# VH-VL binders against Peroxisomal protein 2: the designs that were tried, part 1

Scores and structures below are computed, not measured.

Target 1, 213 residues: Peroxisomal protein 2, of Schizosaccharomyces pombe (o74758)
Amino acid sequence: MTHNTMLQRFNGLLEPTHLYIVSVVAYSACNRPDKISGIAKEAMEHVGPSIYPKLREALVKSSPLVGFPRTINSLREMTTNIPPPFPDEFARAADADIDTGKRGKIYFEKTYGKVTQRVLRSMQSSSLDLANIALDYAYGKVLSFNEVVSPLETSLMIIAALVPQDVNPQLRGHLKGALNHGATKEQVMSARNIALEISKECGIQFKGDIETL
Unless a header shows other numbers, all headers, positions and changes below count from the first letter of the chain; Kabat numbers aren't used for antibody chains.
F, E and O are the ipSAE of ESMFold2-Fast, ESMFold2 and OpenDDE, as the mean of both directions, binder to target and target to binder. V2 is 0.75 times the mean of E and O plus 0.25 times the DockQ between their complexes.
Where letters were taken out, [cut] stands.
Atom coordinates printed by the task and the answers are left out, and those that the model quotes come from them; centres of patches stay.

## First folded at step 1 (VH-VL)

Design c8
Fold by OpenDDE, look of step 2:
Structure c8 (fold): chain C 213 residues (1-213), chain A 121 residues (1-121), chain B 112 residues (1-112)
Amino acid sequence: as target 1 above (213 residues)
Amino acid sequence: EVQLVQSGAEVKKPGSSVKVSCKASGGTFSSYAISWVRQAPGQGLEWMGVIIPIFGTANYAQKFQGRVTITADESTSTAYMELSSLRSEDTAVYYCAREEYYGSGSYFDYWGQGTLVTVSS
Amino acid sequence: NFMLTQPHSVSESPGKTVTISCTRSSGSIASNYVQWYQQRPGSAPTTVIYEDNQRPSGVPDRFSGSIDSSSNSASLTISGLKTEDEADYYCQSYDSSNHEWVFGGGTKLTVL
């Protein structure tokens, strides 16, 4: 499906900016960096150049979920084919002066709400080290940063990152979590469905039904 | 069992302020959101605002913005709603309600017993 | 912003089925979950339906919720009506555009 067709299909359900965020992250998750630069160019044409930093940051934010290798390749593809007037910036420079662990904890709490302790215990039961890294790094350093990509956009991005991986246990938490960050059911489902379509396009094989709201 | 217990009835003069408390027991406090809803005599329910104690920041309905202040004390598991510049139209039963999440993915699963606030000259 | 509109009152005999509608004025009714609260006279509201059609523990299966996108409305259906069901019922949904909870005007259910 072309993005124009996708935009038409999800018109009124998902903003164009969010659609492009979801799309680039979904393709990245599918290990299709070759699709990123074209989408970015289309996004800039449709939404404006200001979307570029958001797309870049969305990819960056996806790295704990998608993985660094795929993320690096996606960003490389985008930066190689985008004109020089869009330089890279260190957006998290100010994070050096704050407690990102605390920020991450707050974000985590907001994401999971009532089930926060259950989710935390589940991670800890699997690995104390992994749980620590997830909280301090993934949530603390990466996902909770909201100066470029909002919490709502981040939630949609997370969904886009998870769907292609066929990880329903994590996806169900973040589908609900997205609502907790202010996303509508339509936005959440749109992000999910877009990611699902991209996954299918990329030849992703699923074990069964993908989690839904 | 989770319970929300509110402070007692209040009688206030126009122009004054009222502060209603809501103490939670029987469950966790910080990870939940506490909303305030009021109901004028013979009228429907009206949402006023919400706070998530762990965040310490409240959101308010536009109608009450600047006039209502919602706070929470995690140490006592108590939420507060303060309404200033009271007028006769503010006469109502005020409820606190707990919600599992903040926003569209939540609902009010527990309610306080209500606090009648009467504003009269 | 949107409003939720309910009928002011409905009435039915014991044992019968009653339906209370809740119509959203703008945006899709399916964009956000709809909740239903029951309020008996002199009491605080209690949840009877959440997330469109889910029942909390303790709520009898006589209570059910549904969404109709064609009419942009939610409905609360009470089958096998009992005298104890006499109450005010409020629908509720979250407006993500302004981050406010929206209640319907309420419906008074009278059991004849």
Scores: ipSAE 0.019, ipTM 0.534, lowest interface PAE 8.0, mean pLDDT 91
Fold by ESMFold2, look of step 2:
Structure c8 (fold): chain C 213 residues (1-213), chain A 121 residues (1-121), chain B 112 residues (1-112)
Amino acid sequence: as target 1 above (213 residues)
Amino acid sequence: EVQLVQSGAEVKKPGSSVKVSCKASGGTFSSYAISWVRQAPGQGLEWMGVIIPIFGTANYAQKFQGRVTITADESTSTAYMELSSLRSEDTAVYYCAREEYYGSGSYFDYWGQGTLVTVSS
Amino acid sequence: NFMLTQPHSVSESPGKTVTISCTRSSGSIASNYVQWYQQRPGSAPTTVIYEDNQRPSGVPDRFSGSIDSSSNSASLTISGLKTEDEADYYCQSYDSSNHEWVFGGGTKLTVL
């Protein structure tokens, strides 16, 4: 095995901030919270303390994708071993004054473009409640909030959360959706490939090939 | 390689029903939607409906509501289309076609070979 | 419900270029992706263009697709026509309001 830093291991594939966001979310999705504090420490040493709230927000934003249990364990590992350099705050407090349902709908439509209604109908055909929860909660409250982690960074985070879960249909939509949110093809493929390498390290078994752009 | 293989040609009397099968191989059945499209002799393509096998959810074109039933058996990777109350204008080749369901899929990437159904008195 | 209208037939000589139109009757052609299918006699259709202008692997680059919002239409263009291109061609788009796939009436291409 090797003990190389994430920067050394994935040299030049992503900007450091994007690399660290993708890495912590991929390990969280693999149920490896034990890896996260080392990455957070490296990130603070290289980027500075301002990256810590971004990593925390990226993990929070991943919760509709990876689930609360893995997200809780990942955040606990990070905060226990790397004390936050700034006081925490309720970042979404101002959302009480805005229509987050509309914000979520706009974000959803930006992600899916011309296939928006087909994707929505797909969820609705399985469960109206799931479709409503996805739009109002996942997109409205969680993913469309971009004051800490940008839409581009959110798209890379989503890819990192989905690759370990072996969910090609959803991954395919978000690979294309990342382009719609301003990611370059190189950034999208790098995020996917990093998450795939982390998944293999963590022993994730895939049923087939992982979707590509 | 993905392949869709349909059941053989049928000759039916007016007023009866027909059930056409479509077996998928070489791919993940549950990750795709299966549509049915028919083509009367010398005519164009007409979409009839779709099933999403993992959920068992079917949707039908308005024209065929009440006469068509589309089902799937995930264990055998087979979709079925049943058309009831057959009329002579239902004489057509019936195709199944596959579409990516869980992504931004936008076309029928594989088609079955077609099943000729002839409705004659 | 909208309709997709195609010319009934088009003809052109080998080596030349042909364009097949697909006009949407209501709502914008740009609101949903357009696909194009080729069907030779006695055969199932195959895709030659998807997502307005993308080619599946194995489809020659002389097949191209485009969207013209001003005429509310899509077009399939085939350059360098070959006799093997003789077929029926169908456009297709999704009706989001009724949750149905809609096909155009089809165009018979003859290469003289």
Scores: ipSAE 0.007, ipTM 0.570, lowest interface PAE 10.2, mean pLDDT 89

Design c9
Fold by ESMFold2, look of step 2:
Order: C-alpha cells, then structure tokens, then sequence
Structure c9 (fold): chain C 213 residues (1-213), chain A 119 residues (1-119), chain B 112 residues (1-112)
C-alpha cells in the first residue's frame, strides 16, 4: 500500500483549504470515517490549526446531504484522534436574532436562479412536507449559515457530498449553483473530479456517467 | 450517442386509449426527465406533461389532467404516455423529448408517433 | 397564467437578417429562461437557443437569442439568412405559477 498526501495526490486542482473540505466530506459520504483524522492532521500541518473549525463546520453542514449517522462518526474520528486546537462553540447561537427562513430562501434562489420554482415544484410534488423541511431546515438553518464556511466553500462541499451518492439530478443543479456562488468552472470540475476519484477508491458503483458542467 | 426511439403509428377509435412508448438508447435514462409534446396537423407544439423518474412523479398540463398518464420503467429505459377517452381532436404526432432537469429545455427529441383517431 | 405570442409568419431575402419575437402576456420575461426550437417540415424540433442566448454545439453563430425587458419579450435573430433556415420556429419558457411548460404559437419563416 503506497499513499501520497491529499495535497500531492490532487496537486494544483484546488487551493489547500478547499481540497481538505472536499476530501473530508467525500470520504464521510462514502462512509469512511477512518480516513477523516488523517486528512485533518495533514490539513493542520499544511494550513495550520485554523483549518480545524472549518473542517468541523464543513462536516456539520454536510449533514442534511450525508445523513446524521455518517456525519456523527466522521466528527467523532476528528475529536477522538486530534486534540481540538480551539474550544467548540454553538456557532449558530446568533441565528436566534436572524430570520433564517428568509436567509434560506435567498440562498436557495441564488443556487437555482431562474429554475428555482421548477425545482421547488418537483420537490413539492414528491412531498410537501419534505419540501418545507428542505427549505426551512437544510437551507435555512444549515446551508445558508456562512460565518465559518463560505457560500463558495459550501457549494464545493455539496458537490463532494453528492457525487458519492450517485444522484445526478441534484448534482446537476449544484454544479451550476456553485458558479452562482462564485466558484470558477475549474473549481467546480476539480471538486467533482476529486470526489469521483475518492468514490472509486471507496468502491462506489455508479449507474452511469456522473454529471458535469 | 443518445437517442429516443418511439413506438409506431396507431389508428384508434373515439373513446379508446393509446399508449405510446419512448425508449432511450446509448445514454443515461434515470437521471433525466422525459416530456411529451404533441402537434396536431398544421398546428403548433403543445406540451402534455413530464416525468422525472428519479423523483417518481409526473406533472401534467391542465388541459390533459385526468386523461393522460405518464410513466417510466428504468429497467427498460422506456417512458410511456397513455391518453384515454380519445377524440378526433387528439389526432396528432406525439413526441417525447429529453427535458433537462432544472433547465427548462428539450435537448433530444424522439422521431414522433402519429396517432389517428377516426370516427 | 401566461401565453407566449409569436408572429404567425415572417419572410426575408437570403443574406439578410430576421428577428422573431416572443412576447410574454403576464409576469416578467426575465423570470424564466427562454428556449428556441427549429422545426423543418416532416421533422422533429431541434434546439437552436437555450437559456435565453446560448447555442448548442453545432448551431451556427448567426443564430442569437436576446431578451428585451422593456417590451417583455424574447427574440431569435438569424443573420446571413440561408434558404435552409426556412422552417417553423417556437419559443418556450416555464410558467412557475402553474408549474408547466409554455410554448409560443410558432412562426413560419419563409426565405424568398
């Protein structure tokens, strides 16, 4: 078994902070929490301890996409194998003073642009309750909070979470949505390709081609 | 190369039903939506509805609500449109088209299926 | 609740430019993307413009799409008109209020 660092393996595809965010979320989505602490240690050595809370928040933000069980296991790998360099905090405490429903709606509309209503209608036709939960909880409380992980970084994280799940319709919307949140085409394709390579390593089988820009 | 191949022409009596098939070949089926569009002789394009197989739901134009059923079978990469209570006004060419999820565009069209409703 | 209105026919000489309009009856034309399809006699439609002004691969750059917010309309412009451009042209958009696809009535382009 021969391993390169994540930075060497994917040299030049993304800046280091983005690479580590994409990597931990892709492995978490593949149910490989055993990979998380090694990546977090590499990230702290290369970027510094300030990346630790970003990786933690990226994993927290991924929970509506990856699911709580895999997210909990991934976060536990970080906390049990790495002394946290900073105290943990309730980052969203200030949301009590914010209309998160409005914030989530704005974020959702930014992501989907002119096709916002069609996407909303499609979710509603499957389940009104799920559509409301997605808007209120996933977008309102989780994804639209940008004080630790930016909207651009969030978009790359979403791509990393979706590729392993083989969900082209949702991935298609978020590939374009990442551009709307300020990612370049190169950054979007890099995040997709990194997540795809990690998925192949983890033995994920795809039903067909994975969506692209 | 992706293409949509439709079933052959049909002649039907008023009051009966028709079911037209649309098979995707050479491409991914389950990750795209299939829309149905008809065109009566000498007339324009009329959207009937769409199915998005991965969401498992269909959405229908108001004019056809209650008469049209759109389904998909992933195992055969085939979509179906069934129109009931046929009238002479339903004589048309029926197209299936690949609908880009979230993009409101049709990038690939089937060859069309002529359905003739004769009294 | 809206309709897309196109002229029934337009005609122009080879080498010249035509513009086909597509006017939205209610709500803003800017609210949803507009697509344009070309249909030759006896054939299925093909896309010539999507997302307001984008061309699929293989569509000549003499085809262009635009939006005019002041007249609440979209336009398909064909420059350097060729006899092979003679076809029916349809605009299409999405009605978010009713959650369905809307086609314009179609425009017959005659090249004479």
Amino acid sequence: as target 1 above (213 residues)
Amino acid sequence: EVQLVQSGAEVKKPGSSVKVSCKASGGTFSSYAISWVRQAPGQGLEWMGVIIPIFGTANYAQKFQGRVTITADESTSTAYMELSSLRSEDTAVYYCARDLWGEDAFDIWGQGTLVTVSS
Amino acid sequence: NFMLTQPHSVSESPGKTVTISCTRSSGSIDSNYVQWYQQRPGSAPTTVIYEDNQRPSGVPDRFSGSIDSSSNSASLTISGLKTEDEADYYCQSYDSSNYHVVFGGGTKLTVL
Scores: ipSAE 0.032, ipTM 0.590, lowest interface PAE 6.8, mean pLDDT 89
Fold by OpenDDE, look of step 5:
Structure c9 (fold): chain C 213 residues (1-213), chain A 119 residues (1-119), chain B 112 residues (1-112)
Amino acid sequence: as target 1 above (213 residues)
Amino acid sequence: EVQLVQSGAEVKKPGSSVKVSCKASGGTFSSYAISWVRQAPGQGLEWMGVIIPIFGTANYAQKFQGRVTITADESTSTAYMELSSLRSEDTAVYYCARDLWGEDAFDIWGQGTLVTVSS
Amino acid sequence: NFMLTQPHSVSESPGKTVTISCTRSSGSIDSNYVQWYQQRPGSAPTTVIYEDNQRPSGVPDRFSGSIDSSSNSASLTISGLKTEDEADYYCQSYDSSNYHVVFGGGTKLTVL
């Protein structure tokens, strides 16, 4: 189905801003930067220019999950083809004055809740370095920053980033994690299903069933 | 039986600081969060903040930001709450509580510590 | 941000059933994040209901929790009321927007 048809299908389940956030991150994860500018343009027409910083930040936030190369290409395509309605600012400038590692750990704990220790030990058992980098960088400097994209929105875009990668072990944690950050079941499933449809559109091949709530 | 045992009552002057301790006995400590909740005389419960000992990180209610410090010592299974620049309005019973499930659901409470602020 | 509103007081005779409400001012109430605490005079609070309306060990089945989505409220129901149930009861939840714990104002239950 077309992107417009998809948006109509999920209208009322997700607010427009969240629909577009999920969509751009899902296409980025599928390595389809060519789809980003069109969606961004549509988003600005539908929601208004204020959505542009959110889309940009959503792509930035997805970088630890999607990867820097795909994220760079997506952002370049977006910013090259769509003049930014506002000057680009270093949104994380104030982070220089805070302990982002602490912020990240708190965010991590809120995300995983009851299974926090299990997830942490699992990561540590595989690699202490990776676990530390994940907490300090991915969660500390990137995901826990909520000045532009809220924790709820961040949870939705995380789902959008993971679904196309066919990584059920991580997806199951973040499906529940989204609830811990205030998303409804309907919002979580909508984000998942949108990402799944975009994945199929992009020709992603899945090994089996995709994790669900 | 798991218990949280708090330090004894305190009498303080305005402008001073108080540090209350909360020791866990009879069970695990490091993997769970410890929150601090206070109750002024005749008033309701008020959340102050939380610490996750395993991470060494604390989060505070906005009302107390800059004035409260929560710490934990895993080796002694003890959490601490320090409140500075005390005011008469800070007179209350202060409770520590354990969050067993990591979702701010308290299952065990300390016995409370009365802090009286008077000139 | 949201607030939790409780009635200031409720009263009932022994053997009867009483219900204490807790209404969330904004956002959807979620049973997974609603707890109830009992505080007898001169004592520390104790947990009587926690996430998803579960009872901790030692809490009698006379205590039960429920959610009413239409009124966006949680309720604590105490059946077969006993004199020992006379206490203050507090509902509690968590605000995902600022990661704060939120308490209701408390309800004084008097057993007549």
Scores: ipSAE 0.026, ipTM 0.548, lowest interface PAE 5.5, mean pLDDT 91

## First folded at step 5 (VH-VL; from k28 with light chain D30A S31D Y99H H100E V101W)

Design q2
Fold by ESMFold2, look of step 5:
Structure q2 (fold): chain C 213 residues (1-213), chain A 120 residues (1-120), chain B 112 residues (1-112)
Amino acid sequence: as target 1 above (213 residues)
Amino acid sequence: EVQLVQSGAEVKKPGSSVKVSCKASGGTFSSYAISWVRQAPGQGLEWMGVIIPIFGTANYAQKFQGRVTITADESTSTAYMELSSLRSEDTAVYYCARDLWFGEDAFDIWGQGTLVTVSS
Amino acid sequence: NFMLTQPHSVSESPGKTVTISCTRSSGSIADNYVQWYQQRPGSAPTTVIYEDNQRPSGVPDRFSGSIDSSSNSASLTISGLKTEDEADYYCQSYDSSNHEWVFGGGTKLTVL
C-alpha cells in the first residue's frame, strides 16, 4: 500500500477532519513542523478551505501541551507555505467579557467526571501555582474555547499531543475524558494509534507501553 | 504478566517498626500509583495510603498519619511502607496494590500480601 | 468521613441471583465511582467491578454493578451463581473531602 497521503496511510480510522487535526498536532508534538504544510495542503484539497481555521486553532489549542516553541514553528510553517484562505481574527475576543475561569472549571469537571477532585489534588500537591495556572490558563483560556474546534475534536487533539510526549498518567485521563466529551471508543483508539504511528515515524522512543482505553 | 511481589513475613516486637517492600514487574513503574491496604485476622480491608512514584508524593489515611511512611525507588521499581510504634493490633496482612490515576479502577492488581505479626 | 455499610453475609443457591448492597453513610454515593473486589480465602483481593458498572477483562458478564441514588447505595449483582463465586466481597469508593479510599466492611457470600 502507498503512503502518499494521510488519508491513504490511515484509511478509515477517523473522518478526514479529525484525521488532519490529529496529524498536525502529533507532528507538532514530535517537533516536525516540516510535515505541517503538506498535511494542511492535503486537508484543504480534500475537505476544503474551511479546514484551515480548524487546523490553526488545533495547533493553538495544543500549545499548553506541546509548548510554545514547537507550536510557533508549526504555525509559521503552515502560514508560510499555505496562504490563509480567510482573514485571521482574534477568535477569543468575546472572552474578554466572560468568566473563562468558570468555563475552564466546567470543562475540567466534564473531562474528569467523578475523579475531578482526585486529579485536582494531585496537581495541587505538586504545586498550587501550577494547578491554578492549569485551570485558569490551560483549561480556562485555551482548551474550553470551543467555537472553532469542538470539545470532541479538542479531546482527540489532546491525545495526539500527549502520545508523543510519553506521559501515560495524563494520557490515561484524557483517553477517558474524550469519551466524556462525546468521542466513541473507536475514535479515541484511532486518534491514539495514529499519534503512536506518527511518533514511531518521527523516532520517538518510549520507556514502555503507551496507555490504552 | 504484570505482578506486584512483596517481601516476606515478619515477626516484630511491640514498639518497633516494620518496612514492607513491593516490587513491580512487567510494567512501567512511574505510570501508576501504589496503594497500601491491610487486613487484620478475620477483619476487612483498610486503606493506609498511596505513593505516586513519578512525583514522590505520598498521602496517608488519617488513622495512620504520623505512624506510616510510604516511599518509592524508581530505579528498582519498588515501593515501601514503614509502620512505626507497632502494637498487637497492627498484626495483619499488608497488601500493596496498583492504581491508575485519572479515572481508572483504583486497584487493578494486588501483591500477594505480607503477614506482619506483632508479638504482644 | 463517610462509611460504606455492607451486609455481613448473604447466601443463595447455585444458578440463582444474589445482590450485595453498599450504603454510603453521608454524602452521595453518586459523587464518586464505586469499585467491587472479590477475595477468596487465603488469597489477595481481585477487582470484579470498577467505575460503578465496568468489568475488568476476564470477569464473567454475570457480574454487574449499579448505583441507586435514592437509597444512597451501590449494588453488586451476581447472576447464574456458581460455587466458585463463594468469597468475601468489598465495595470501595473515594472520599473527596479527606482524599482517602474507603472500603466497605465486607460481605461473605455462601453458595449452597
Scores: ipSAE 0.286, ipTM 0.724, lowest interface PAE 4.4, mean pLDDT 90
Fold by OpenDDE, look of step 5:
Structure q2 (fold): chain C 213 residues (1-213), chain A 120 residues (1-120), chain B 112 residues (1-112)
Amino acid sequence: as target 1 above (213 residues)
Amino acid sequence: EVQLVQSGAEVKKPGSSVKVSCKASGGTFSSYAISWVRQAPGQGLEWMGVIIPIFGTANYAQKFQGRVTITADESTSTAYMELSSLRSEDTAVYYCARDLWFGEDAFDIWGQGTLVTVSS
Amino acid sequence: NFMLTQPHSVSESPGKTVTISCTRSSGSIADNYVQWYQQRPGSAPTTVIYEDNQRPSGVPDRFSGSIDSSSNSASLTISGLKTEDEADYYCQSYDSSNHEWVFGGGTKLTVL
């Protein structure tokens, strides 16, 4: 599906900014950095230069989920082929003065709501180290940072990152989690469906049905 | 339609062990958690433990710790509950139930139950 | 650890409304989701309410769930009572202190 078709299909359900965020992260997750620059250019033309930092940050935020190698390649592709409209800044500079671990915990609890303890226990039962790293680093330092990409946008990005990986258990948690961060059902399903279409385009093979709301 | 189909009724002597199976049919298995719940005659529901097949890890109620073993075979989409050192008080209908574990808290699908009778 | 306490039995006539309570002994009832299960005689339990007040597909809207923090209890309400509603009903919640599922003692609903 072309982006023009996607924009038309999801008009009124998902705003263009979110569509482009979902798209770049989904392609990154599919290990298709070659698609990133074209999408970014289109996004800048359609929405304006202000979307560039959001796309960049969305890719950065996806790194704990997609993986650093794919994220690095995606960002390299984007920054090499598109002159940044703004200077690169260390957006998280102010995080040095706050307890990011606490911020991460708050974000985690907001995401999972009343099932927070069950989810936490599940992670801990597999690996205490991984659970701690996930909370302190992934949620604390990365996902809970909301100065550039909002919690709602982050939720949509997370969905985009997970769908191509065929990880239904995690996906179902974050589909619901997105609602907790203010996303509508339509936005959540749109993000899911766009990511699914991109996955298929990229030749991703799924074991079965993809989780839905 | 997704169903959990359990093994048939068992009659056991005190001190022996019983192993009940729970096979998922018509749907996915590895993406869910399987809990075991028992119900003695005329009594309420009692949670025994849970396994997440994709992880292969099980958790047990403290009451049954050391006496119950829950396992899963992803290749056959089957969960197992083994209870050892059986006593008359273990006479009950044993249920398996599916849980989303990352989503809803509800046990949304139940097996038909397996009667285990412990008698001399 | 906490316990969930239900009335042993409730009775009501067809067409009327009945409410079954589930009181948590310690902690807040709002800390974890409450589920309700229906069990007809000789059958396995089925979910009628999950996540405090959500109905699974196929469950009629006559069934509703609520949480009352002031009494630290959950309630299952069945309106327009039908003979087919005669069953045992169990509430359930997750205890994060010991990571166990807790069931109420069950309530026998008799339709007069």
Scores: ipSAE 0.675, ipTM 0.883, lowest interface PAE 0.9, mean pLDDT 94

## First folded at step 7 (VH-VL; from q2 with heavy chain S31D)

Design a4
Fold by OpenDDE, look of step 7:
Order: structure tokens, then C-alpha cells, then sequence
Structure a4 (fold): chain C 213 residues (1-213), chain A 120 residues (1-120), chain B 112 residues (1-112)
């Protein structure tokens, strides 16, 4: 299966753009940056050069979840092996003029809906600092930015980032959260299943069953 | 199939303490929280507190704050509820229940209950 | 803080429809999900409705949940009532103000 394209492997599960976003983030989360450049090349071939900034942004957005080290390695591999079709610009330059904390809060509330306060309390119960940083930085500055990757795409990316980590409690929240950002049940499950398959390919060992809708 | 199995019935004197156990089987213990709920004879359900085993932290209902301690052992997939300074009013069936962290499914799996009788 | 108020008892004949109400004393009933639990005599509670109107696997479609914001209440409706439905029913919701789970007082359903 390693010689098949992502499209061949997961035909019909997701539209190509979403498939490639989910795939690169899943491999990044598995600490397999060696897989990123090949997928990016395939993506550019089938979707066009415009997919490149989306893949880059998806990896960037995954950094609070996957971790900066793995994200850096993934981006390095992609940039080194694929000449970028567009200049690398600071996409978040305009954020300097807005309250990203407020934006993050709104995004958080939309993600979790009626369970927002319970989720927030859960984070606060372990660390007030962590909860604050999660809201202000992860959600505020990173996840809620939607100029390059949409909220729906972001949700699918988040699922792809979480599945390889075997973190069912967080995955539970974001599987449902994706629906709140406009994803269909089929899209959510497809993202989950693709990420799970990639995880298994990468040799990830799971404690038990992976959360589902 | 996921199950919660609780320890057996207890008879205690006023002023003493009781510790009830709740063992989870058939699932990943750390993926869920464990809540404790009690029910006095002929009365309704009353939430006491919750623990997130992976965090090792517990939250308690204000009514029981300072008198209840909830703990968990991940190695044995077992949660514990200890209630001190027992009174006759503490006579009840005590339940453990699986509590989802980030979902609103609430308590989807319950233990069979443990009767605690407080009498002189 | 809020309380959830239920009728103490309801009764109906087999095959009929019964509704049990759960009224929130303060805040909006829609702010947090409402769950319903069934408890038969001598048994632990079991979930019959979660997230206002969702049924767990194994719960028959005769059971349904609804929210009415105008009355600030939730309702459990049981259609085609069966003798096996005789039980106590409890509503539940999360109180975000004090981060506690709140149960209603319970309703005893008798099937005549």
C-alpha cells in the first residue's frame, strides 16, 4: 500500500483537498515527516499549486496539538523537497490589529457548544495556566485563524492530529466539534478512519478502541 | 462490554469512615471520568463528585466538600470514594458511574451500587 | 445554582402516551444538555435519553426527549406505554455556575 497514492488508498472518502490535509497532518502526528513531501507532490499534481499553502497552514495549525518539534520537521521536509510555488508570507500579519483572544473564545464556544463550560472546567482543573494558554494561544492565535484553512478543514485536521496520539477524551470533543463547524458525519468519520489507517501504518499502538461518533 | 463493579455492602458506626471501590473492566479506564452518586432510601439521586483518573484530580459537590475523598488507581482501573464523619443521614446506596469528559452523554455506565448503613 | 423540578408521580394505561416534565429553576434549560435516567426497583439507573433528545443503543424509539425554552423545561415522552416502563425517571443537567451535576427529584411512573 506504500506505493499507492493517497487518492488510490482512500478513494471517495474525502474530497481531494481534505484528504491531503488530513493525510499530511496524520503523518506529521505520527512523526513521519518523510511521508509529507510525497503527499504534497501528489496533492499539487491533482489539485494544483494552490493546495501548497493549505498544506503548510494545516501543518502550522496542527502544531499546538502535534507539537512544535514534529511540525517543524514536517515543514522542513516539505519545504526542502518541494520548491514552494508561492512565497512564504506571514499570513497572520493582520492579527496584530484584532483581539485574537476574543476570536479564540468565540471559536472555542462554537467548537464545544453546550459542553463548553464543562470542557473548560476540565482543563482548568488540571492547570489554570494551561487552560489560559490553550484559549489564548492555541485557539486564539492558531486554530481560529481561517484565512487559509477553513474552520471545517481545521476540524478535520484536528481529528487527524489527535487520532495518532491515542487521546480519546480530546478526540471525543473534536469529533462532535467538527459537526458544529459544518462537517458531515461522513466527513468526520472519514477523517478519523484515514488518520487511524495511517496511524496503524506508522506502527502506532493503541490502548484500546479509538473514539467514534 | 464495559462494566463497573463496586465493593460490597458496609455497616458503619457514626463518626467512622467508609471507602467504596469501583472497578472498571472492558474499556480504557483513563479515557473516562468516574462520578459518584448516592441515593438514600426512598429518595432521589445526588451527585457527590468526580475524578479524572489520568489527571488524579477530583471535584466535589459543595455539600460534601471536606468530608469526601475520591481517588483512582489506573494500574487496577479502580476508583475509590471515601466518606468520613459518617452520620445516619449518610445511609444510602452509593453508585459509581462513567462520566465522559467532553461529551454530554453524562453517565452512560453505572455500577451496581453499594449499600452503606450508618447505625449506632 | 439551579434546581430541576419533576412531578412526584404519573400514571397511565398500557399503549397510551405519558410525558414527564423537568423544569429548571434558574438559567436557561437550553444552556446545558438534559439527560434522562430510568431506575427500576432494586436496580441501578440506566440512561434512556442524553443530549436532550438522543437515545442510547438499546433504548426503544418509544422514548423521546424534548426541550421547551418558553417553559424552561425538558420533557420525557413515552409512547406505547408498556408494563416494563414502570420505573422512576430522573432528569439531569450540568450546572455551569458551580460545576455540579444536578438531578431532578425523580418521577414515579405507574403503568395501570
Amino acid sequence: as target 1 above (213 residues)
Amino acid sequence: EVQLVQSGAEVKKPGSSVKVSCKASGGTFSDYAISWVRQAPGQGLEWMGVIIPIFGTANYAQKFQGRVTITADESTSTAYMELSSLRSEDTAVYYCARDLWFGEDAFDIWGQGTLVTVSS
Amino acid sequence: NFMLTQPHSVSESPGKTVTISCTRSSGSIADNYVQWYQQRPGSAPTTVIYEDNQRPSGVPDRFSGSIDSSSNSASLTISGLKTEDEADYYCQSYDSSNHEWVFGGGTKLTVL
Scores: ipSAE 0.824, ipTM 0.918, lowest interface PAE 0.7, mean pLDDT 95
Fold by ESMFold2, look of step 7:
Structure a4 (fold): chain C 213 residues (1-213), chain A 120 residues (1-120), chain B 112 residues (1-112)
Amino acid sequence: as target 1 above (213 residues)
Amino acid sequence: EVQLVQSGAEVKKPGSSVKVSCKASGGTFSDYAISWVRQAPGQGLEWMGVIIPIFGTANYAQKFQGRVTITADESTSTAYMELSSLRSEDTAVYYCARDLWFGEDAFDIWGQGTLVTVSS
Amino acid sequence: NFMLTQPHSVSESPGKTVTISCTRSSGSIADNYVQWYQQRPGSAPTTVIYEDNQRPSGVPDRFSGSIDSSSNSASLTISGLKTEDEADYYCQSYDSSNHEWVFGGGTKLTVL
């Protein structure tokens, strides 16, 4: 139905805050920024204005996965169509006083557990520069910052960003990694299935079956 | 479902080389790695190396460095293992196996095996 | 480089329980996941346990895996033993220092 809310459409699959985080990131990854403001409005009406900074941070955190162009368009859509209920602040300002590279490495190790060195070696075999950028930037500066969006919420967001991109090897690692960050199997599968349904709605064509737990 | 189908048995002379193929069907080839494992008659399994098609990189067991080359052709969904300077002790069944490589440690699908006999 | 040592053979009667050990010679068994493979005569191996204690779809729950850090070993346990379980069994783990897979020597299970 063309007028179903996200909450009606995916009733009971995730608690509302997680549902809205997964939804905005999945649509952003599908290059549908036009969907973002409607979802953000629904989220504020159902959860309250406190969800707005979470949605903004989830989109920001998705940028190493989704790419800056799509993320910029998604954030602009939300900001220009919805007055922010709170002043925006530089959330990472305190990071200037900590070793974010070390924080990122610890987060990476928690994500991958016993397979950490195998994953790291694989990235390094392709490109030392990319592996360093992934650890220092994506994990260090972006994903390991948890003061607005928790590690569990970050893991669900990552799944939502990866499903539309049809990248099963990376998705496989993060489906398992979400469990390591405290998500239940049900939460992980719900995030995957919501992102898959959104991807199909957006016309994403997949090479084959999408990875699962 | 994914299946791994290997090339047929070969008889080779000492000092020559052999190239065994492993064709994947029913899946996206770039989504996983292919490991090669051999088994001499009456003996155990021995890992030889792996190819990860999405990265185009291969890693080899130290024992086989310099003699083995593992490659992949993504357009045909086929991995290859070439072993050179063959000796009689290289007589074995050679298996390919799907290695999911990321977030999960499992050889979950095995090819049927290719017997390579090294005999004069 | 480490080795994974298994008993050469084990035997047990139908309906009983058998345990096959896999002992790591250096470094900790708990640092990397352990897999177990079953190989029937004349056939390719199949996975019966992965990631220490997980069963693939279709593997009966009478197959279980465990890790014992104090003895530096992994174990495959098969309860309710059936004649169809007669096979060779191999453990496997990853050498993260040398980036190589290591197999155990194999164990021939006889059901009599």
Scores: ipSAE 0.457, ipTM 0.795, lowest interface PAE 3.0, mean pLDDT 91

